# VHH binders against p49116, part 128

Target 1, 238 residues: p49116
Amino acid sequence: EGPLLSDTHVTFKLTMPSPMPEYLNVHYICESASRLLFLSMHWARSIPAFQALGQDCNTSLVRACWNELFTLGLAQCAQVMSLSTILAAIVNHLQNSIQEDKLSGDRIKQVMEHIWKLQEFCNSMAKLDIDGYEYAYLKAIVLFSPDHPGLTSTSQIEKFQEKAQMELQDYVQKTYSEDTYRLARILVRLPALRLMSSNITEELFFTGLIGNVSIDSIIPYILKMETAEYNGQITGAS

## First folded at step 7 (VHH)

Design ua38 (framework vhh_brivekimig_d4)
Fold by ESMFold2-Fast, scan of step 7:
Structure ua38 (fold): chain B 238 residues (1-238), chain A 121 residues (1-121)
Amino acid sequence: as target 1 above (238 residues)
Amino acid sequence: EVQLVESGGGVVQPGGSLRLSCAASGFTFSSYAMSWVRQAPGKGPEWVSSISGSGGSTFYADSVKGRFTISRDNSKNTLYLQMNSLRPEDTALYYCVKGGYLPWRKEFDISSQGTLVTVSS
């Protein structure tokens, strides 16, 4: 009954904390990442198909895929975020932790591998010059993933994923008509998102969370947040 | 101007209960999420709980989950915190704050006097 996404779902504008500090700190990184997470979840909840799944299914779905959505958001907003600078600051902090023997060598290796995978993913998306419509549909494909353990309404979720795939195909074929293999190059990037640990993402980007709450706890709260409340929290009222 | 007045604090023994109240004025109360924040002696402020403008959504710090209940009465412009199974570590000045939980928020605009909760024999 109409397209899965509208032009409003293509718009994805991250407002960064201002000004960027001279020396990056955990607070700035956490605030930047949290704003992106809020934007990503607000984007998801604005989709009529997502709303149609019902609150319990919606919450379970986002809990299962938030890391994939967040990583796509990092790639899409990499320039706005100065992501390379943030990752360099994280690496410097890790190198200091190695010297002070605060973390095991195995843990540091896992974290460095995660950062490398994230950089490679963002670089591959940049090289492909993924546009706003392509990002919107890739996020929708990831969001409507029926294969996560514990999900209900899996047949309906699969239907919405297939619709996202069909609309992405139609868009790419019409917009990039002379690039026959573009869709295949885009889709083959998605499996890499499943190789990145949500626990490591949480450690790297969300260590400054107040109240020592997990992303799992934050997700239901954000999804139930009223639109006026969301807008008021993302932009300060004068 | 935003005005918040907390009340209901006192001295209770471990395992006891208290109900805190916050009287709000100077803004459209029902349009804003509200939070409870506490500050223990010698420590920085700690976020405790938040509630949406309608009261339809609540969120709690891990340290208080299952023990505390946040609620609001928009007709009276009043925020509440029901505290059960109180522990010595719950001893703090409790403040209400305009605005909901923000994952990155380290600072709270605490302009009120708060209400003191002491959990001891």
Scores: ipSAE 0.289, ipTM 0.655, lowest interface PAE 4.5, mean pLDDT 88

Design ua39 (framework vhh_brivekimig_d4)
Fold by ESMFold2-Fast, scan of step 7:
Structure ua39 (fold): chain B 238 residues (1-238), chain A 121 residues (1-121)
Amino acid sequence: as target 1 above (238 residues)
Amino acid sequence: EVQLVESGGGVVQPGGSLRLSCAASGFTFSSYAMSWVRQAPGKGPEWVSSISGSGGSTMYADSVKGRFTISRDNSKNTLYLQMNSLRPEDTALYYCVKGGYLPWRKEFDISSQGTLVTVSS
């Protein structure tokens, strides 16, 4: 019936821990990343099409794509997060770990390659000057991915993905009418998200979680809460 | 307004069990996630476990996972924590708190007196 996303789904405002400490630490990085992950889950929960799939399907979809949503969020919020400063701090920590023989060179190489891929992705999105509507639809395309193993309702998920693709096309063609190839340049960026390891993302950004809980545990907890209760927790209201 | 009353604490030997209760009043209990938070002597508050308003979702700190079970009875406005295989490190004042888990939450709205759990021989 109506559009997949409304203007409310375009709003994506990250509130950072303030102030940024003079020397970055695991707690600040983890808090910043957790706020972005929670904002991303809040965004997904607000979509009527997502709600219509039901709680079990919702949990499976977010568990499968949280790393892609998180990475898109990092790119969209890179300036607000001072992401380059966070990544530089992580790199510095890794360099010190090599010198002290605390980690193997092969592991450090894997993590450094992940950071390089992340920087390249964020730089490509910045060069394209992706706007808020485009980010919203890209997130919807990755959220409604029917091709993850173990999913049910794959036909309905595919229909929502196709609707997201169609609405993105309509938006880009009308808004950037003189850039005939813009949509192709944007969509060609999406496969890179699948090359980023969720395990390495969790290791880099989420090692400071209170209680040492996994992302897999957080996802169903947040998604299965009543909407009013979830909004109360996020806004700090009763 | 919001009132929370913890009970069920006591002295138990290592490997023992205790069941804590929290009687809630002054708000619509079933509409809010609830948490257990503990404070060991001389240390700051540590989050232990959370449960969603419906009881359909639970989370546990790694230190208690597999040993503790959080539950609720919304018809009685009561929150529970079943503690099994207790260890000396579990010795603390235990508080129930209105609200669920947020990884960046620095403050817990602890307005109650708590219930003391002592694990020693």
Scores: ipSAE 0.439, ipTM 0.758, lowest interface PAE 3.2, mean pLDDT 88

Design ua4 (framework vhh_brivekimig_d4)
Fold by OpenDDE, second read of step 8:
Structure ua4 (fold): chain B 238 residues (1-238), chain A 121 residues (1-121)
Amino acid sequence: as target 1 above (238 residues)
Amino acid sequence: EVQLVESGGGVVQPGGSLRLSCAASGFTFSSYAMSWVRQAPGKGPEWVSSISGSGGSTLYADSVKGRFTISRDNSKNTLYLQMNSLRPEDTALYYCVKGGYYPWRKEFDISSQGTLVTVSS
């Protein structure tokens, strides 16, 4: 069998909405996040192994790991997105809610902790100087996680995950031969993704979705979106 | 030239049902996702539902989820919207729009006349 990922899967270029407003509003944040979500989903869709699992399994996988994929995407695209600025804006917007006493103290704490964890994760990834290949493989490892409940074809998923892991190992060994523990340092970051609430992520980034649709609902739509339509949307958004 | 012609609107009582149709021409219908958008009096356009080109994927606004069903017949170049359990707040001009759902899009390219749905006692 050929490799799980090719060079085409390494490319992960997010196009931000233009123009950037002087003050980041909920709409801008949502659009930016949505674009990243779309990019992440279509990235997944572009993987032959992913396609081989079938639509139902594909959808289930993405539904299970979209938050992790999204978070990896945030980390990878942090500079392009000005993630720190976005997060600051989100916090500012939350402050309004706090001032209006719309959130419980516990909820505020949860949300702030989530933001903190997200920032720390992204910072940690930046410190590790994760490259495009490593991100691609990490995303694949996250995507092909067999340990989500309700998945079908778990053996095949596990196989793909192992393949991703092996390819990552090979890549790291080849590219960073002098850094013996790089692989371990990279992989040890993945557990942090599981500690992040998808619900909170959705609340923070996707509150502005038109029609108040859930990410859960939009995932199958994105995955089944016509390629030409998607391409037209992303290319026209420069 | 892209042409979209909506039909099926009318006056119904709350709880009633209507089925809207949109006849499409001027483009390869099956290659494009389609959407329904509605505009109530005094309000801006509201996205209602979208369907992929193949019809394999549908999406609904929260306000209509469970009540409305979008479908299409690519052999007839026709888009449908089955509306059940209609509410007064569903009263609007309904437009067929070429293109799918984009989470951030609040503006829609409405080029058709729409079909009026009135839900009233």
Scores: ipSAE 0.760, ipTM 0.883, lowest interface PAE 0.6, mean pLDDT 93
Fold by ESMFold2-Fast, scan of step 7:
Structure ua4 (fold): chain B 238 residues (1-238), chain A 121 residues (1-121)
Amino acid sequence: as target 1 above (238 residues)
Amino acid sequence: EVQLVESGGGVVQPGGSLRLSCAASGFTFSSYAMSWVRQAPGKGPEWVSSISGSGGSTLYADSVKGRFTISRDNSKNTLYLQMNSLRPEDTALYYCVKGGYYPWRKEFDISSQGTLVTVSS
């Protein structure tokens, strides 16, 4: 009952680490990516429909889709993050690893292909000028994916996904009434998210995690945090 | 104002167990996440584990996962670290610190004396 998302779910404001180092390093990239990951988790846990699925289902759902949510967040926050600069720094790190024989040629190829896919996705979203409402609904469609293995309550998850799709359609048809094919252009971009490896995303953005903690471990930690502490973390406050 | 007092350290054989305690005062303990941090001889501080204010959320460094358990008793203002299957590499001064885990944490506010854990034959 009521809309799936409220105006509060459209707000998605990333606070970047400060000060910016003279040269981008693994720690700055990891901190930036971690802030976006925490913001994305906070966004998901604030949705009443998501809360209604229960803690176990919430954890399973986010573990399955965090890479897709994170990638949508990268696209949405690309300008704020200066994502092109971060990706250039990652490429520079890769070039140093090649020079030092620390990575195989096959691995470097996989990582460079991933960076290309990420750049193409972000460019396509930028060209479409996706707005905050559209991003919110795309994230909801990704979050409420009933087709991941091991999920319970798949019928309820599917209903929430269909509701997200319906509300996105209503929004696009009302706001972009002159562009009959906008929705189709937006939706055909989503399958590309499933082609991007979560393992490679983790390697590119999260190698600097304190304690060498995996994203899989961080997800239930974030989802079960007190709201006040969680809000403090997405702003970087202690 | 914030006061933290660690205890429970000692000398144990590899494979042994110890339970560390941290008595907290000077702040509303239940409103803050808490962490355990250790410092091995000649090395910088390493984050070990964090727990949310309610105790509902916990996180562990990869090196201690499956062996250590963090817990708290808010009625006693006390933080605990149960350490099982101890290894020589776990030898360190152990500190409790106010605050939880976040990847951008660059240093730890270690203001207490800590408790020494030595794992040796």
Scores: ipSAE 0.650, ipTM 0.842, lowest interface PAE 1.3, mean pLDDT 89

Design ua40 (framework vhh_brivekimig_d4)
Fold by ESMFold2-Fast, scan of step 7:
Structure ua40 (fold): chain B 238 residues (1-238), chain A 121 residues (1-121)
Amino acid sequence: as target 1 above (238 residues)
Amino acid sequence: EVQLVESGGGVVQPGGSLRLSCAASGFTFSSYAMSWVRQAPGKGPEWVSSISGSGGSTWYADSVKGRFTISRDNSKNTLYLQMNSLRPEDTALYYCVKGGYLPWRKEFDISSQGTLVTVSS
């Protein structure tokens, strides 16, 4: 059987678009976010356990959890992305929109609350100093979630989730042996991911997507890509 | 020199069909994904569909799924777009472009004249 994840699944390297513009704009934010989403989908697709579930189950799982995977990716890649700068630019734009009556006050409040939750999550992960191995297993735990409505093969999905939890526990106990409660502090952060709206994430980070596509529709597209094309997209080549 | 020549556009009534063609030259056609993009009057370019170099994978914009079919003949260096159940909002200049859909790409290398599709009664 072997481990659920190999060393190759711990590697998670985001290549940012270049050059970085002098002033952040919707297109740069969308391009950065899209690259992270591509990297996250490629990561999921590369897991043998994920492949074994079959195409229909794979699509359903990713559609259900992409926001959780993306948010974990934002936290993991926060420094590479200069995420704090991106969020500050979004906040500034929203404050200007209040003055111009472009959005309802209720909608702006919902979006600002979402940004606060996202900042709190990323700050908590940074404070815990989550390493690459821990991020890989946290992503596996949210990917192999058996409790989303409409899923089939829930027993097999649950088995993979339990395997991810066991391997994370073994890793933390070995690596952070002095910190008896580290695993508990890490796992208690995961429920917060489900409180963040995928619709608001899409509005904040993906409003510049080409072709009138939604994230829901783009997921099967990304999962259908040939391996060489996937690799080219991540490096920004083709 | 990369050259792309679109054809097959015309005037058609709502619910009608058209088949667009793109003749490619100046590059190894089978090595590149290809896309169709359109530009309606007064609007920016909109991605419509893409096909992988081998033809093994295809992708469609939500607005055309179930109505349009992209295909290619690598032996003839030709890209096709079969358009069925056409709507007035499909009225646009249609361009073929070298390259696939990339969700972070906001520009298309449009160097050809395109082919005009007009859907009206």
Scores: ipSAE 0.012, ipTM 0.383, lowest interface PAE 8.9, mean pLDDT 84

Design ua41 (framework vhh_brivekimig_d4)
Fold by ESMFold2-Fast, scan of step 7:
Structure ua41 (fold): chain B 238 residues (1-238), chain A 121 residues (1-121)
Amino acid sequence: as target 1 above (238 residues)
Amino acid sequence: EVQLVESGGGVVQPGGSLRLSCAASGFTFSSYAMSWVRQAPGKGPEWVSSISGSGGSTLYADSVKGRFTISRDNSKNTLYLQMNSLRPEDTALYYCVKGGYLPWRKSFDISSQGTLVTVSS
């Protein structure tokens, strides 16, 4: 029937904490990341096809792909977040922590490798100059992934993913008609998202969450909220 | 303006249960998410649980998950916290606050007296 995404789904505006502190701290990083995660879940909730799958399926999909959505959001919002400055602050903190337990040193190495992969991904997306429509469709392709274990309605999810792929193709061919290989160049970036550890992402960006609540618990809380109430919460309405 | 009155606290032994209540007035209760926040002696405030305006969505701190249940009765403008399997570390003044869980919330507007929960052997 109608398109999977409308022009309203292209708008993705992150509101950062203000002012940016003179020296970055865990609270500022966690708040910035949390705002992006909430914005990403709000974006997913706004898709009629997503809501049509039902509450349980919606929760399972976002639990499976939140790290991929979050990473795409980091790339899309890298400038407004000053992501390079945040990552540099995290690296500096980790390097200062290395001279302690040997087990801690091995973990720090894993985390540093993850940061390098994240920087590489964000740089590749910046080099390709991905636009807002392309980001919206890439997020939709990631969201409607039928291949995660435990999913129900996998045939319907697959149809929505195929629709996202087709609409992305139509958009790129029409908008970037001069670049016949642009779509292929964009799509080959997606597999890298599956290789990034959600556990390490949570440790890097969501340390210091109030009450030590996990991302796994936050997801159903946000997705089950009535739309009007959720909109009020994420926009900072009074 | 906004008034919140907590009750139901008391002294209980480890493993015991308590049910806290919060009577709300001065605003359209059903239109707002609500939260429970606690403050242990000598500590800063700690978020415990949140519930959406409709009651359809709930969230719990990892330290209380599986033991505490948040609920609300919008017809009575009342918020509840059922606390089971209480531990000494649950000892605190408990406050209800207007608003849901926000990871970027730096402070809680605590204007009420709270209700004291003491868990001791």
Scores: ipSAE 0.518, ipTM 0.794, lowest interface PAE 2.1, mean pLDDT 87

Design ua42 (framework vhh_brivekimig_d4)
Fold by ESMFold2-Fast, scan of step 7:
Structure ua42 (fold): chain B 238 residues (1-238), chain A 121 residues (1-121)
Amino acid sequence: as target 1 above (238 residues)
Amino acid sequence: EVQLVESGGGVVQPGGSLRLSCAASGFTFSSYAMSWVRQAPGKGPEWVSSISGSGGSTLYADSVKGRFTISRDNSKNTLYLQMNSLRPEDTALYYCVKGGYLPWRKAFDISSQGTLVTVSS
């Protein structure tokens, strides 16, 4: 009966592309986002409980929640990514697309609303000063969501989610003992993640992949690789 | 020394099929993901498909998904690409390369001769 997550699962270190260009472009944004997505998938696949569910369930879970994991990762890594600068560059590109009549005003409005929701989420997490342990367990709660359509191991997934919730509660009560309502303030932030469109996230951050390969296809490819091979691909890719 | 030798290319009619092979040597083949990359006349290299070392995981470019199948035989150190429902746009030199797909990888180490695939009526 060990803990759901080990100390290694609390560590979440994003390595940004180097050097950062003087002017942000779609390729830099896409590479930065892709590194975060790959780090998020690597984090998920390293969890013993996740491995125990099996390959098909693993793929279904991450396909259903990658946008929630990615958004939590954006909030956690907002400073190292200079996320506000990236979002400003995306906004500038969208405004130029209006001027050049390249995109519809309705589409740009949807994308701008998504950017606003994302910024508000990241601001709320920053104001709460969410720590690394809290982020790890929030990611586990969204990863082990039993309520996605088509899942087959729903009772086991639910048990892992409940274990994540209990371990988060124990941590918060011990670490922030004088803040009785901290856990409630944290958990009420999670429903906002499900209102974020994965299609708009893909368009905003993964434009460099358009016409080549989809996130939906990348997920099973990465998750089905053996751990040693996956680590070799990431560490050996200089 | 990594050596890769592609074969199986040829001239086919639209809708036809070809099977490409890549003979690998100089490294532990089963320990590495492999990819197919193509270069059409007048264009830069385009990634086509990748397969994990075990063969348990595959990925395809949207342009070939459902038509091409990547596979490998680790006992023979050989990579394959089964190409079905070929289109004129598939006309290219095809190369195998050591390594899988990474979203930030823009260049592939193409040092082999490749195999020419021509789809014409």
Scores: ipSAE 0.592, ipTM 0.824, lowest interface PAE 1.6, mean pLDDT 88

Design ua43 (framework vhh_brivekimig_d4)
Fold by ESMFold2-Fast, scan of step 7:
Order: C-alpha cells, then sequence, then structure tokens
Structure ua43 (fold): chain B 238 residues (1-238), chain A 121 residues (1-121)
C-alpha cells in the first residue's frame, strides 16, 4: 500500500490564455477559470485512490467539492492568474450594474460578501506561505470528504481522507519541524471553504458558460471519459 | 485525411423530428470524442452536443438539453443526432466535428459541407 499522493500530484501548473487583453472581459475571466477547473478535475482523476472509488462515487464527490477545489486552486495560482486584478474587474462590473439598475442591491451585496470571503481566504493562505505539498494534501482532504449528502462509499472515502491528513501531518512535521503549530494553523482555514456558495462562484467566474452549459453537467462529462481519450483530447489541447 | 459527411437534414414543421448522421473516415473513430456544431444564417458557429469515444459520456448545450440526443455506432464509424421538438431557432447548417467539448474552444474545424435543417411553418 503506497502513499496517497506522489510527487506528480504536487505539480499544479496553470497555463493562462494568451494574449492577455488590455482590459479584462468576461471571456478572458471565464476561460482562465475554466482552465483552472479542468486542471483541478485532471488532478483529481490522476489519483489512484480516487479512481478506485468508482465512477458514480467519483462524480458525486467532485460535484460536491468542486467549489472547494477551485477556491484552493485560486489561492495556489493567485500570482499566475493576477487574481487581485480579476477580482477588481468583477467588482467594477458589479458597481456598473448597480448604477445601471441591472441587478438587485440584495444580490450584489451577496456577491460582494462572497468576493470578500474569497479575498480573505487567499490572503490567509499567502500569509501562511502554503507550499505545493501542503496544497496537494489540502485538496485531497476536501476531495475525500465523507460527509456530503448522498454518498454511498463513506467508509472508504473517510479512510482516504484520514490517509491524506496523516501524510500532511508527516510532511509538515518533517519539513517545518521548528513550527509545532503550523498544521493546526493550516487546518483551521479549511472550514471557510464550505461557507462559499458554488452558485455564486459559477456566476462570478463562469459567466461566459451561463445559459450555454452548467458546471454540474461538465463534471460527469469529463470524469466519465476514458483516461487515454481524456489525455489526448483535453490535456493535449492545452 | 480526416473526412466527415453529414446527412439527414430537411424541412420540418415546429414540433417535428429529424435524425442527422455523420459518416467518419481517415482516423480511429472510436478513440475520439465527437461533437455536433451548428451555424444559423448570419451567425457564428454554436456548439450543440458532444459524446465520448466509447459513447459513455455525453454533454448538451442548455438550448437543446432534453430535446436532442447524441449517439454513435463505432462499428459503422457513424455519429448521430436525434432532434425532437424542433423550434424555428434550430434552423441551421449542422456539422459534425472531430473532438469533444472544451469551454475555451471558439474555433471549430469545419471542413465538411454540413446538412441543412430548416424549421418553418
Amino acid sequence: as target 1 above (238 residues)
Amino acid sequence: EVQLVESGGGVVQPGGSLRLSCAASGFTFSSYAMSWVRQAPGKGPEWVSSISGSGGSTLYADSVKGRFTISRDNSKNTLYLQMNSLRPEDTALYYCVKGGYLPWRKDFDISSQGTLVTVSS
């Protein structure tokens, strides 16, 4: 029985759309977010433990946690994405929508609250200087969450989550041996991910897909592809 | 070398049905996802539906979900699109394309003639 994650699972390299426009628009934001979402699903598919759970369980897990994975990905890739600039562009668009009476004030308040929660999360992760190994294990912990409604293989999912927690603890203890409380500081950040609405994330980052196709539909489409086909058609196109 | 030949289009009244076919050659059909793309007069190409190489996974544009069914017969190297409850806005040239859905793909490799679907009273 080997480790849950290998060094290949630590590598998480986002390739941004090129060229970057002078002024950010909904298409560029949506394409950037979509590339991150696809990278996140590709990462999950590459884990042998994830594949071992079977197709129906895999789909249910990712549908339940894609927003948590995506948000961790935003924090990890904040610099390469220029996330602060993207969020500023979204805020500017929302403020223009208020002035043009295109959206309700209550909805805009909900969306702004979500953006502030996201900024706070990303800032806390940056302040903690979370490394690539830590991000990989945090993503594994949220992926293998046994407590989502409707799951049937909860004991096996819990086993994989515990293995992720154990391997994260081992890594942190050995790499940051002088910082006894680092693991605790990292883990207390995770509950905030569940306070963020997946519907609001979809509205903010995937506006270019709204009305055309839903993320809920994309997830099983990607996950049910055979591995060779996925690698040839999705990964090779990036 | 990749060749795709669409057929099955025609004129139909609103609420009617049509089944489109695409005969593929020049590549290992079962190893590739396939898509249907349409282009209405004066508009750019619009992705409609995709199917994985095995046929085990399908995806539909929200505008056709529940009305259209994509399928394939790998033994015949043929892709199908069953269109039910047709609407005037479904009027377009329909093309089959090698490759599945990607959110950032805006250009489709449309090299075939397509098949015309006209929904009118």
Scores: ipSAE 0.642, ipTM 0.845, lowest interface PAE 1.5, mean pLDDT 89
Fold by OpenDDE, second read of step 8:
Structure ua43 (fold): chain B 238 residues (1-238), chain A 121 residues (1-121)
Amino acid sequence: as target 1 above (238 residues)
Amino acid sequence: EVQLVESGGGVVQPGGSLRLSCAASGFTFSSYAMSWVRQAPGKGPEWVSSISGSGGSTLYADSVKGRFTISRDNSKNTLYLQMNSLRPEDTALYYCVKGGYLPWRKDFDISSQGTLVTVSS
């Protein structure tokens, strides 16, 4: 049928919690991250192709790729959310844990490496000056990844991914005609997302989740959330 | 005026079941997500479960997942919590709260009296 994504899917505006505290505490980080997560999930939900896969498949897809989507979101929203500051704050909080000997040396290394990977990825994306369309298509490519275990409708997912890739290619070709290898440079960044641990991401950004709820558990809830409720959460309205 | 009245609490043995109810009034019930929050003696409030206005979306704390079921009857303006396989650690005052789950929400607008659930041998 029509294109996988429309201009409406290009818009990806994260609203940060207000006011910003003097000290970025765990709560602020968690809320910010949660808003990004919600935005990402509902972005996915807004794609007709995503809806066409059915609720179960949708949920499975998001569960499989939420970390990648989230990370892309971090990169895309890095400026708005002052990601560097957030990451610094996370490191500071982590240092407190280190001082309290709550983490093994190996775990500390893993976590710090993960933070480094996140920062590096976001920096690399910034250097590439990825625009909103490119992000949208990259997110779509990540979302419609058929290579996750346990997925149903993998053929359809693959088709959607291909469509995303093609549309991205067309976009890049038209928009950046002088940069012959831009598409390749962009796509080659995607593997970095797979190197990042979802567990560590969850630990870093979502430790402040109330009620001991995992991201895995909240994903279906978010995806099924009513639009009004979602809007309230995204805008900070209670 | 928003009014929430919890009921159904009681004393039950471990492994037992209870069903809590919350009668809501003073607002368009179906338009709002609802939550259960509990507070054990000496502890702070703990979010238990939430359900969307339509009932199409539910969420549970890990501590109660698989054991508790939140539901609602919008025609009766009533929220329910079916609690199965109760454990001593489930002992708490249970409150019905207007509003859904927010990952970062640590404050709950508890304005009701709650219903006491005691799980003991």
Scores: ipSAE 0.402, ipTM 0.739, lowest interface PAE 1.5, mean pLDDT 91

